# VHH binders against Extracellular exo-alpha-(1->5)-L-arabinofuranosidase ArbA (arbA), part 20

Target 1, 316 residues: Extracellular exo-alpha-(1->5)-L-arabinofuranosidase ArbA (arbA), of Cellvibrio japonicus (p95470)
Amino acid sequence: KQVDVHDPVMTREGDTWYLFSTGPGITIYSSKDRVNWRYSDRAFGTEPTWAKRVSPSFDGHLWAPDIYQHKGLFYLYYSVSAFGKNTSAIGVTVNKTLNPASPDYRWEDKGIVIESVPQRDLWNAIDPAIIADDHGQVWMSFGSFWGGLKLFKLNDDLTRPAEPQEWHSIAKLERSVLMDDSQAGSAQIEAPFILRKGDYYYLFASWGLCCRKGDSTYHLVVGRSKQVTGPYLDKTGRDMNQGGGSLLIKGNKRWVGLGHNSAYTWDGKDYLVLHAYEAADNYLQKLKILNLHWDGEGWPQVDEKELDSYISQRLK
Key: E = the ipSAE of ESMFold2; O = the ipSAE of OpenDDE; V2 = 0.75 times the mean of E and O plus 0.25 times the DockQ between their complexes.

## First folded at step 10 (VHH; framework vhh_sonelokimab_d1)

Design g3 (from e3 with K104E; at its last look DockQ between E and O 0.47; V2 from the best seeds 0.00; counts 0 for: pae E 17.0 > 2)
Fold by ESMFold2, look of step 10:
Structure g3 (fold): chain B 316 residues (1-316), chain A 123 residues (1-123)
Amino acid sequence: as target 1 above (316 residues)
Amino acid sequence: DVQLVESGGGLVQPGGSLRLSCAASGFTFSSYVVGWFRQAPGKEREFIGAISGSGESIFYAVSVKGRFTISRDNSKNTLYLQMNSLRPEDTAVYYCAADQYWGERSWGDSDYWGQGTLVTVSS
């Protein structure tokens, strides 16, 4: 069964795949085959206890999850935010298992990892994604609009920035110095995700605007670096901190607003996981799991025809 | 001609129960996220909860969690709100709303709204 999802990330425990989506309490689905999904649970029955302190107009939706396995535990990162402002925070909740039938199943919230405050911070603390480097250090990438995408070291228990802190800018688009810091601005970049492949780290980022139904301009770009901290360069050698980014995939008339991807290697094959808005189904967001191929120069490619493998209604 | 019509409001004692319905027409109900809002006199509109098009994902505001239950019947194009353990502060006009996109960051610009049904909780 196809599910309506936004910002999908997934992982596996035993013979079962778990998919996490933006939504009330972070919606969790399960599947034995990555094709047929069923509701499993929500990570929060209501909301994190600190959500309204961070965002007084918080509407109950937790945004942009990432799921990371580390030393036998499942770390679920999530975002608390409000429309149009960088009054936001990324939190983390932890579970020993993803199986709700297990006596060990319990999401234990560990609180805030980072928080952005309007006018104090020129970044927005949402859209987390976790990457471990070749030396075992775990990093969090994040960001949406404002000053772009950031990367910082996590501490040993993966719940806070490391001390001493180490932060890097990994991608940003031009923003006028005359723009008021309280506004998101015209730098339409968000949702970083980093995949290690061969000698490179590949930074995927979403450019454009999500969530506009048929007017969504959301699409994916990529750059790469031999160091997790960057600089990430596109196919022409342009730095992603200076507007670089090579197009990976964009929509078609049936599927628009592609973005907020994750990427995985499973059983020796590489996959790109994202959402897309289906025109024939009133632009509802749907899960896409696409094959990720690599050209002779080591750049990722996706066959856009795979988007059309499911069409719920005839497009007129 | 899209229409959302709430019904089931009325006067109820504190501790009592009511069930609200929202009948939908003029659009493909099962493809929309639907939910409930309320507005007390002189106060801003308050989000109550929402349910996905498939019915598999449901969220409740903290103020009503455990007391209210949202459900939908896609075969009848109807959204429901079961309200239990009602309190005087639940007095408000209750609205249903529909939006195309699951996971939208704001419910305030939902595509369609009903006209409202009044619930009064008074001893």
Scores: ipSAE 0.000, ipTM 0.158, lowest interface PAE 17.0, mean pLDDT 83
Fold by OpenDDE, look of step 10:
Structure g3 (fold): chain B 316 residues (1-316), chain A 123 residues (1-123)
Amino acid sequence: as target 1 above (316 residues)
Amino acid sequence: DVQLVESGGGLVQPGGSLRLSCAASGFTFSSYVVGWFRQAPGKEREFIGAISGSGESIFYAVSVKGRFTISRDNSKNTLYLQMNSLRPEDTAVYYCAADQYWGERSWGDSDYWGQGTLVTVSS
């Protein structure tokens, strides 16, 4: 049985890899080889105390985690939201270790990092991703639909925006200005993830629609910038804030709705981590870890054949 | 045909207990995340909790944590909700739901829902 994850992110502690997934409480898996995965824990056994205040229709699913190591601690960011709404918030919980057997294992929720409010905010506080720039400043990218993807500077504790606040728009798709501000609109963009590689920051984003089984249209696009704040330009030089984005991977008849990726450099190798819906398994989302390569111009590439060759194993 | 049928509802005094059951049929129960919701008069439907296919993972709403327990018996295709220390504010129609994807972002349109069972907590 393959690991069924959504919006996967990954990190390592010692010789153990940990995988985090969207779902009730944020599901955590562990592995020694990034192929065989075992259920480890969930970050939450109970919904955040503020979840229903932020999103009255909260239905137990915590969205789109990101895991970030900083000064010996693990910061797990997560989203509370509802489909089609920007009554959302990104929270953060912190742990000393990811090993549940450790006496130090304890998730301490630090609360809301940011909250989006309908009619006030033309952005959606979901899909957090953390990146540190060359100066050691830590940033959070996030967003979906509405006004697109945003980036802001985190404070030293990584729990709130820095003051004074610094925000940047980093990617957008077309949206009518006449659309009600409470509506998501037509800008089918979400799930930013930034990877620092070579001379550039690479912004990965998911275009299309997720969570529609065989009707999912998710696919990955990418742009790059020499600055973490952008502008991120695609292969043609088009700004991602102007609708730009170069296709990285779309999927095929067997694997549909690929997206919501993370990207990592581990031991000198680069990886793309994402989910894909498997047609042969009623479009159940599966973990995919693909090798990330770079062409002569420094653009990322993946081999779609690896969608078939990488097969995760869920151990019971 | 897919069916979820709740049972066990009724009238109970404050501080009392009830055990709800949800009988599933027409699909591979063990492959689904299942959960409980409730809707009180004039209020939105509220998530109570969910349990993974294997039962290894359980997630609760704050409002019921410590009082309600979710469990499942895959051999019987049944989901349970043990409700203790019931309060008047627990009065609602209780629904069970099944979702194919534990890692999905929400209880989707394709999810299965029961018809509900009424729980009334009153002195």
Scores: ipSAE 0.711, ipTM 0.876, lowest interface PAE 0.8, mean pLDDT 95
ESMFold2 (binder alone), look of step 10: mean pLDDT 82; pTM 0.830

Design g4 (from g3 with D99E; at its last look DockQ between E and O 0.78; V2 from the best seeds 0.00; counts 0 for: pae E 3.9 > 2)
Fold by ESMFold2, look of step 10:
Structure g4 (fold): chain B 316 residues (1-316), chain A 123 residues (1-123)
Amino acid sequence: as target 1 above (316 residues)
Amino acid sequence: DVQLVESGGGLVQPGGSLRLSCAASGFTFSSYVVGWFRQAPGKEREFIGAISGSGESIFYAVSVKGRFTISRDNSKNTLYLQMNSLRPEDTAVYYCAAEQYWGERSWGDSDYWGQGTLVTVSS
């Protein structure tokens, strides 16, 4: 069986890769080869203490993790939310190691990083992704629907916004001024991820809708900037804050709803990590790790045939 | 037909114990995350906990951790809820649910739900 995953992110410790997925308590898998995966652990055995205050209907699912290594620690960011609502928060839990067999293995929750409140905030505090700039400043991107994707400086211990706060809008789609602020709306953008390559920061974003089986329209777009704060421009020079975004990859009849990617450089090669709904298997979402290629103008490309050739294996 | 049928509800005294069962049919039980919810009259449905397809991972709501135990027997297509140290506040209709899409973001209308079994905790 393939690895069933949603919103995949990964990191490496020693010779072992660790993969994190949306699900009850955040599911963790491990692998020696990025193809064969074993269940490792769940980051939470019970909800964060604040989860039901933020989302009264909280049902055990923690969403959209990101994993970041910093000064010998592993920071796992996660989201508490409810479908279609911006009553949401991003939290962080920290571990010294990802190896459950280590006596040092223990997730220590550090609470809320940022919280969105309907009517107060025209943004949704989910889908964190961490990027460090050339000067060692660590930033969090985040967002889903509403006023789009944001970026802010993290404080030195990576658990809160920096003081003084510095926030930027990095991508958004048009939203009618007549739309009630409590509604998600039709500005279908979420799940930012930023990769530094050469002189550019590349912002990947998911457009469309996940989670609708064969009706999912999720696909990936990209823009780039020489500054982590933007502006992120697509191939035609359009600002992603003004609806810009160049298609990176979209689904096909076999693999639907591609999205919520992460991206990494390992051993001198670049990879795109994402999920895809497999039509032939009741649209269950599967892990995909694709090669990122770069054209002569420095834009990322993926070969969609790799959707068929990368097949993960869930080990017992 | 897909079906989830809860049983084992009834009247129990405070401090007592009760074991609920949820019998599943019409789908591949072992490939689904399954869980328990409860709803008291006039209140919102409350998440109790969930267990992964193979049973390797269990998640509990804070309100029941230490008192309730979730388990499953995939050979019998059955989910269980062992409830100990029951209190009047545990009085509710208890529902089981199965996620239709492995790894979904929430439990909702597109998932499989049972019709519920009533648990009353009263002297």
Scores: ipSAE 0.332, ipTM 0.712, lowest interface PAE 3.9, mean pLDDT 89
Fold by OpenDDE, look of step 10:
Structure g4 (fold): chain B 316 residues (1-316), chain A 123 residues (1-123)
Amino acid sequence: as target 1 above (316 residues)
Amino acid sequence: DVQLVESGGGLVQPGGSLRLSCAASGFTFSSYVVGWFRQAPGKEREFIGAISGSGESIFYAVSVKGRFTISRDNSKNTLYLQMNSLRPEDTAVYYCAAEQYWGERSWGDSDYWGQGTLVTVSS
């Protein structure tokens, strides 16, 4: 049986890989080979104390984690939200280790990093992703729909925006200015993830709609910038803030709704981590780890055939 | 036919206890994530908690943590909600729901819902 995940992110501690997924309490899997995965833990046994204040309709599912290592600690960012609403917040919980057998294993929730409020904010506080720039400054990208994807500078302890605050819009799609600000709109963009590679920062984003089984239209686009703050340009030179984005992978009849990726360099190799809906399994979302390659112009490429060749195993 | 049927609701005094059951039929219960919800008059439906197919993972709302316990018996295809130290604010219709997979973003498109059972906590 394959590992079913949404919005997967991954990190390593020692010789063990850890996979984090959307779901109640954020599901954590562990692996020695990134193929065979075993359930490890959940980051939360109880909803955040502030979840229902932020999102009254919170239904227990924590969204779109990101895991970031900093100064010997693991920072797990997560989202509290509801579909179609920007009553949302990104929180962060911190641990010394990812090994539940360790006496030091304890998730300590540090609370809300940012919160979006309808009518106040034309952005949605979901889908956090962390990146450090060449100067060691740590940033969070996030967002979905509304005004698109945002980037802001984190403070030193990575729990709040830095002061004074520095924000950037890094990608967006068309949205009517006449639409009610509380509405998500037609700008089907979400799930930013930035990878530093070579001379560029690469912004990956998901376009389309997720979570609709066979009707999901998720696919991945990419742009790049020499600065973490942008502008991120696609292969044609179009700014992602102007609707730009170059298709990276769309999927096929067997694997639809691919998206919400992370990207990593491990041991000199680059990987794209994402979920895809498997047609043959009633469109159950599955983990995919694809090799990330680069063409002669430095643009990322993946082999769609690897969707069939990479098969995760969920061990019981 | 696939069905979830809640039972065990009733009238109870504050501080009292009730045990709700959710019986599943027509599908393999153990392969589903199952959760409890409640809806009080004039209020939104509230998530209470969820348990994995294997029972190895349980997640609770803050409002019920320490008072409510979720368990499941896969051999009986039944989900339970043990409610202790009940309060008037716990008065609601209680529902169970089943999702085929973990890691979804919402219960909105849950595969199956029960019809609910009424719990009234009153002096």
Scores: ipSAE 0.770, ipTM 0.896, lowest interface PAE 0.7, mean pLDDT 95
ESMFold2 (binder alone), look of step 10: mean pLDDT 81; pTM 0.820

Design g5 (from f4 with R105E; at its last look DockQ between E and O 0.59; V2 from the best seeds 0.00; counts 0 for: pae O 4.3 > 2)
Fold by OpenDDE, look of step 10:
Structure g5 (fold): chain B 316 residues (1-316), chain A 123 residues (1-123)
Amino acid sequence: as target 1 above (316 residues)
Amino acid sequence: DVQLVESGGGLVQPGGSLRLSCAASGFTFSSYVVGWFRQAPGKEREFIGAISGSGESIFYAVSVKGRFTISRDNSKNTLYLQMNSLRPEDTAVYYCAAEQYWGYESWGDSDYWGQGTLVTVSS
């Protein structure tokens, strides 16, 4: 049986890989080979104490984690939200280790990093992704729909925006200015993830709609910039803030709604980690780890055939 | 046809206990995240907790942690909610729900829902 994760991110501690997924308490899996995965733990046993204050309709699922290692600690960012709403907040919980058998294993929730409020904010505080620039400054990208994807500096302890605050818009799609600010709108963009590679920062984003089984239209686009703050340009030179984005992978009849990716360099190799809905299994989302290649112009490429060849195994 | 049927509700004294059941038909629980919600008069529906298909992942609202326990019997396609140390503020109609997917879906449009069972905690 395959691992049915949603919005997967991954990291390594020692010889063990850890996978984090959207779900109740953020589900964590472990693996020695990135193929066979075993349930490890959840980051939360109960909802964050502030969750229902931020989102009264919070339904128990914590969304779209990101895992970041910094100064020997693991920072797990997560989102509290409700579908179609920007009553949202990104929180962070921190651990010394990811091994539940360790005496040092303890998730300590540090609380809210940022919160979006309807009518105040034309952005949605979900889908965090962490990146460090060449100067060691750590940034968070995030967002969905509304005004698009945002980037801001984190403070030194990575728990809130730095002061003075520095924000950037890094990608967006068309949205009517006449639409009610509380509405998500038609700008079907979310799940930023930035990878530093070569001379560029690569911004991956998901376009389309997720979470609609066979009707999901999720797919991945990419742009790049020499600066972490942008502008991120697609292959045609179009700014992602102007609706730009170059298609990376869309999927096929067997695998639809591909998206919400992360990207990593491990041991000199690059990987794209994402979920895809499997048609043969009633469109249950599955983990995919694809090899990330680069063309002669430095643009990322993946082989769609690997959607069929990579098959995760969920161990009991 | 998919159906969820709650049972076990009733009147109980503060400090008392109740065990709710949710029997599913038309689908297999092991393939779904299943959970409990409640709605008190004049209040919004409130998440109580959920359990994964495998039963390995259980998640609770802070308001019920330590008092309520969710379990499931896949062989019976039944979800349970053990409620201990009940309080007057626990008075509500309790609903069970099932969702196949982990993600941004809210417990609503794409979910299967029961009709609810009333729990009244009163002296």
Scores: ipSAE 0.025, ipTM 0.478, lowest interface PAE 4.3, mean pLDDT 92
Fold by ESMFold2, look of step 10:
Structure g5 (fold): chain B 316 residues (1-316), chain A 123 residues (1-123)
Amino acid sequence: as target 1 above (316 residues)
Amino acid sequence: DVQLVESGGGLVQPGGSLRLSCAASGFTFSSYVVGWFRQAPGKEREFIGAISGSGESIFYAVSVKGRFTISRDNSKNTLYLQMNSLRPEDTAVYYCAAEQYWGYESWGDSDYWGQGTLVTVSS
């Protein structure tokens, strides 16, 4: 059986790879080779103390993790939300190691980083992704529907916005002026991820809808900027804050709903990590790790055939 | 055909214990996260906890942590809920569920659900 994941992110400690997924308490897998995966742990054994205040119907799922290594610590960001509303918050928990056998292994929750409230905020505090700029400043991108994707400076502890705060809009799709601020709306954009390559920051975003089995329309677009704060422009020069976005990859009959990617450079090679729903297996969500190639103009490309050739194994 | 069938419910006094079972068939049980929910009369369904496919990782709602224990026996395709120190507020129909699809509609219509077993905690 292939590895079932949603919103996958990865990091390495020593000779071991760790994969984090949406699920009850955030599911963690480990691997020596990025092909053969075992359960490792869940980051939370019970809900964050604030989860029911943010989401009264909280069902154990922590959404859309990101994992970031900084000064010898591992920062795991996670989301608490409710269906169809932006009553949401991004939290962070920290560990010195990812190895559960270590005496130092302990997830220490640091609480809420940011919170969105219906009517107060025209953004949704989910889908965090961390990027450090060329000056060593660490930023968080985030967002889903509503007014789109935002970027803000993190404080030195990486647990809160910096003071004074600095926030930027980095991508959004058109939203009807007739729609109440409390509604998600039709601007189907979420899940930012930023990768530095060469002279550019590349913003990846998911357009469309996840989570609908064969009806999922999720696909990936990209823009780039010489500044982490944007503006992010697509291949035709259109601003992602004004509906720009160049297609990177979309699903096919066998693999539907590609999205919520991360991207990494490991050992001199570049990779795109994402989930896809497998039509032949009841549209279950599967891990995909694809090679990320670059054309002569510096735009990323993936080979769709790798969707069929990357095969993971879920062990134990 | 996928089936999840709960059993073991009944009437118990406050402070008492019950053990619920959920028998699974029609899918590869050991590969799925499974969990327990409850629904009290006139209220929304409430998440109780979940256990990983291998049984190595368990998550509990704070309302039941320390009183309830989730376990599974993959050789018998069965999920268990041991309920101790029961309170009148634990009165509900208890459901088991298996995650098939993830996203903001997790534990929804797209996942597998049992029919429920009634637990009544009353003096």
Scores: ipSAE 0.393, ipTM 0.745, lowest interface PAE 3.7, mean pLDDT 89
ESMFold2 (binder alone), look of step 10: mean pLDDT 81; pTM 0.824

## First folded at step 11 (VHH; framework vhh_sonelokimab_d1)

Design i1 (from e1 with Y101E; at its last look DockQ between E and O 0.77; V2 from the best seeds 0.00; counts 0 for: pae E 4.1 > 2)
Fold by OpenDDE, look of step 11:
Structure i1 (fold): chain B 316 residues (1-316), chain A 123 residues (1-123)
Amino acid sequence: as target 1 above (316 residues)
Amino acid sequence: DVQLVESGGGLVQPGGSLRLSCAASGFTFSSYVVGWFRQAPGKEREFIGAISGSGESIFYAVSVKGRFTISRDNSKNTLYLQMNSLRPEDTAVYYCAADQEWGKHSWGDSDYWGQGTLVTVSS
């Protein structure tokens, strides 16, 4: 059986890989080879105490984690939200280790990093992704729909925005100014993830709609910038804040709704991690780890054939 | 035909206990994540908790933490909800749901739902 995940992110501790997924409590898998995965744990056994305050309709699902290592600690960011709403918050929980067998293993929730409020904020506090720039400053990118994707500077302990606050808009799609601010709108962009490679920062984003099985239209686009704050330009030179974005991967009739990616460099090789809906399995989402390559102009490329060749295994 | 049938509801005094059951049929129960929900009059449906196919993963709402326990018996195709220290605010219709996917964003598109069983906590 394949690993069924949404919004996968991954990290390594020692010789063990850990995979994190959207869902109740944030599910964690472990692997020695990034193919065979075992259930490891959940970050939460109980919903955050503040979840219902932020989202009254919270139904136990924590969204779109990101895992970041900093000064010997693991920072797991997560989202509390509801579909079509920007009544949302990104929280963070911290652990010394990812090994549940360790006596030091303990997730400590630090609470809310940011919260979006309808009619106040034209952004949605979901889909966190962490990136450190060349100067060692740590940033969080996040967002979906509304005014698009945002980036802000984190404070030293990575639990709140830095003061004074510094925010940047890094990508967006067209939205009518006449639309009610509480509505997500038709700007179908979300799930930013930034990878530092060569001379550039690469912003990956998901366009289209997820979570609709065969009707999912998710696909990945990319832009790049020499600065972490942007502007991120696609292959044609169009700013992602002006609707730019170059198609990276769309999928095919067998694998649809590809997206919400992360990207990593491990041992000198680059990888694209994402979920895809498998048509042959009633569009159950599956983990995909694809090789990330670069063309002569430094743009990322993936081989769609690897959607068929990479097959995760969930071990009993 | 697929069925989820809740039972065990009834009237109980505050501080009392009840055990709900959800009997599943028509699908491979052990392959599904199953969960409990409740809906009080005039209120939205509330998540209570969920348990993975194997039972290795269980997740609870804060409102029931320490009082409710979720378990399953795959050999009997049954989901359980042990409710202790019941309170008037626990009064609601309780529903079970089944989904093949644990790593989802929402229960909104879950595969199967039960008809519900009424729990009334009152003096």
Scores: ipSAE 0.792, ipTM 0.903, lowest interface PAE 0.7, mean pLDDT 95
Fold by ESMFold2, look of step 11:
Structure i1 (fold): chain B 316 residues (1-316), chain A 123 residues (1-123)
Amino acid sequence: as target 1 above (316 residues)
Amino acid sequence: DVQLVESGGGLVQPGGSLRLSCAASGFTFSSYVVGWFRQAPGKEREFIGAISGSGESIFYAVSVKGRFTISRDNSKNTLYLQMNSLRPEDTAVYYCAADQEWGKHSWGDSDYWGQGTLVTVSS
């Protein structure tokens, strides 16, 4: 059976790849070959201490992880939220190793990185993704609906915003001026991920709606900038803060609602990692790892046919 | 024809213990995350905890950690909830639910749910 995953992110330690997914306590899988996957662990065995304050209906699910390796430590960022609300927070937990058999294996929660509050904030504190710039400064991108996607400078231990704070808007879609600021609204953008390639930072974003089975409209767009802080421009030169975004890939009849990607360079090759809802299997979400190709102008491309050719294998 | 049937509810004194069972049929039990929820009168449904398909990973809500134990017997397609040190605030209808172990954002109406068993903690 294939690996069922939402919001997949990956890293490696030694010869082993680790995959992290939305789910109760954040589900972790391991693999030697990125095709055959075995259950490894959950990052949380009980809720973060602040989870029910942020989401009173918290049901064990932590959302939209990102995994970042820095100076020998693994930082796992995660979100607590509920659909349709921006009462949300991004937390971080840290481990010295990802191998559960190691005596050093222990997730140490470091608490909330940022928190959004309805009416106070016109942004939603979920969907973190980490990028280091060319100067070694580490940034977090995040956001879902509302005023779109933001980027801020992390402090030296990667657990809080830097002081003095530095925040940027990197992408957003038009939001109705008539919409109350406590509501998510019609600006269907979320899940930023930034990949450095050559002279550019490439911002990937998800447009549309996930999680609606066959009615999911989720698809991926991209823009780029020579500065991690932006502005991110699409292929026509339109700013992603002004509704710009060039289509990278969208779903088809077999694979619906593609999105929430990560992107990596491993061993000199570039990959796009995402989930896709399989129509033939009750729209269950499946892991996809696709080759990321580059055209003559430096724009990323994916071959839609790889949705059918990459098939993960869940090991017992 | 999926069924989840809770049993073992009843009246118990504060400080007492009770064991609930949830019998499953009509699906591959060992491939599902299965969990316990409860709903007190006038309250929203509260997540208590969940156990992975293999039984190797268990997640508890902070309100019950250390007092409740979740286990499963995949050979009997049965989920268990051992409830110790019971308090009056544990009074509720207890439900089991099954969720595919393939990543989801929440438990919802499309998952499999039992009809519930009443637990009353009173002197």
Scores: ipSAE 0.339, ipTM 0.717, lowest interface PAE 4.1, mean pLDDT 89
ESMFold2 (binder alone), look of step 11: mean pLDDT 81; pTM 0.822

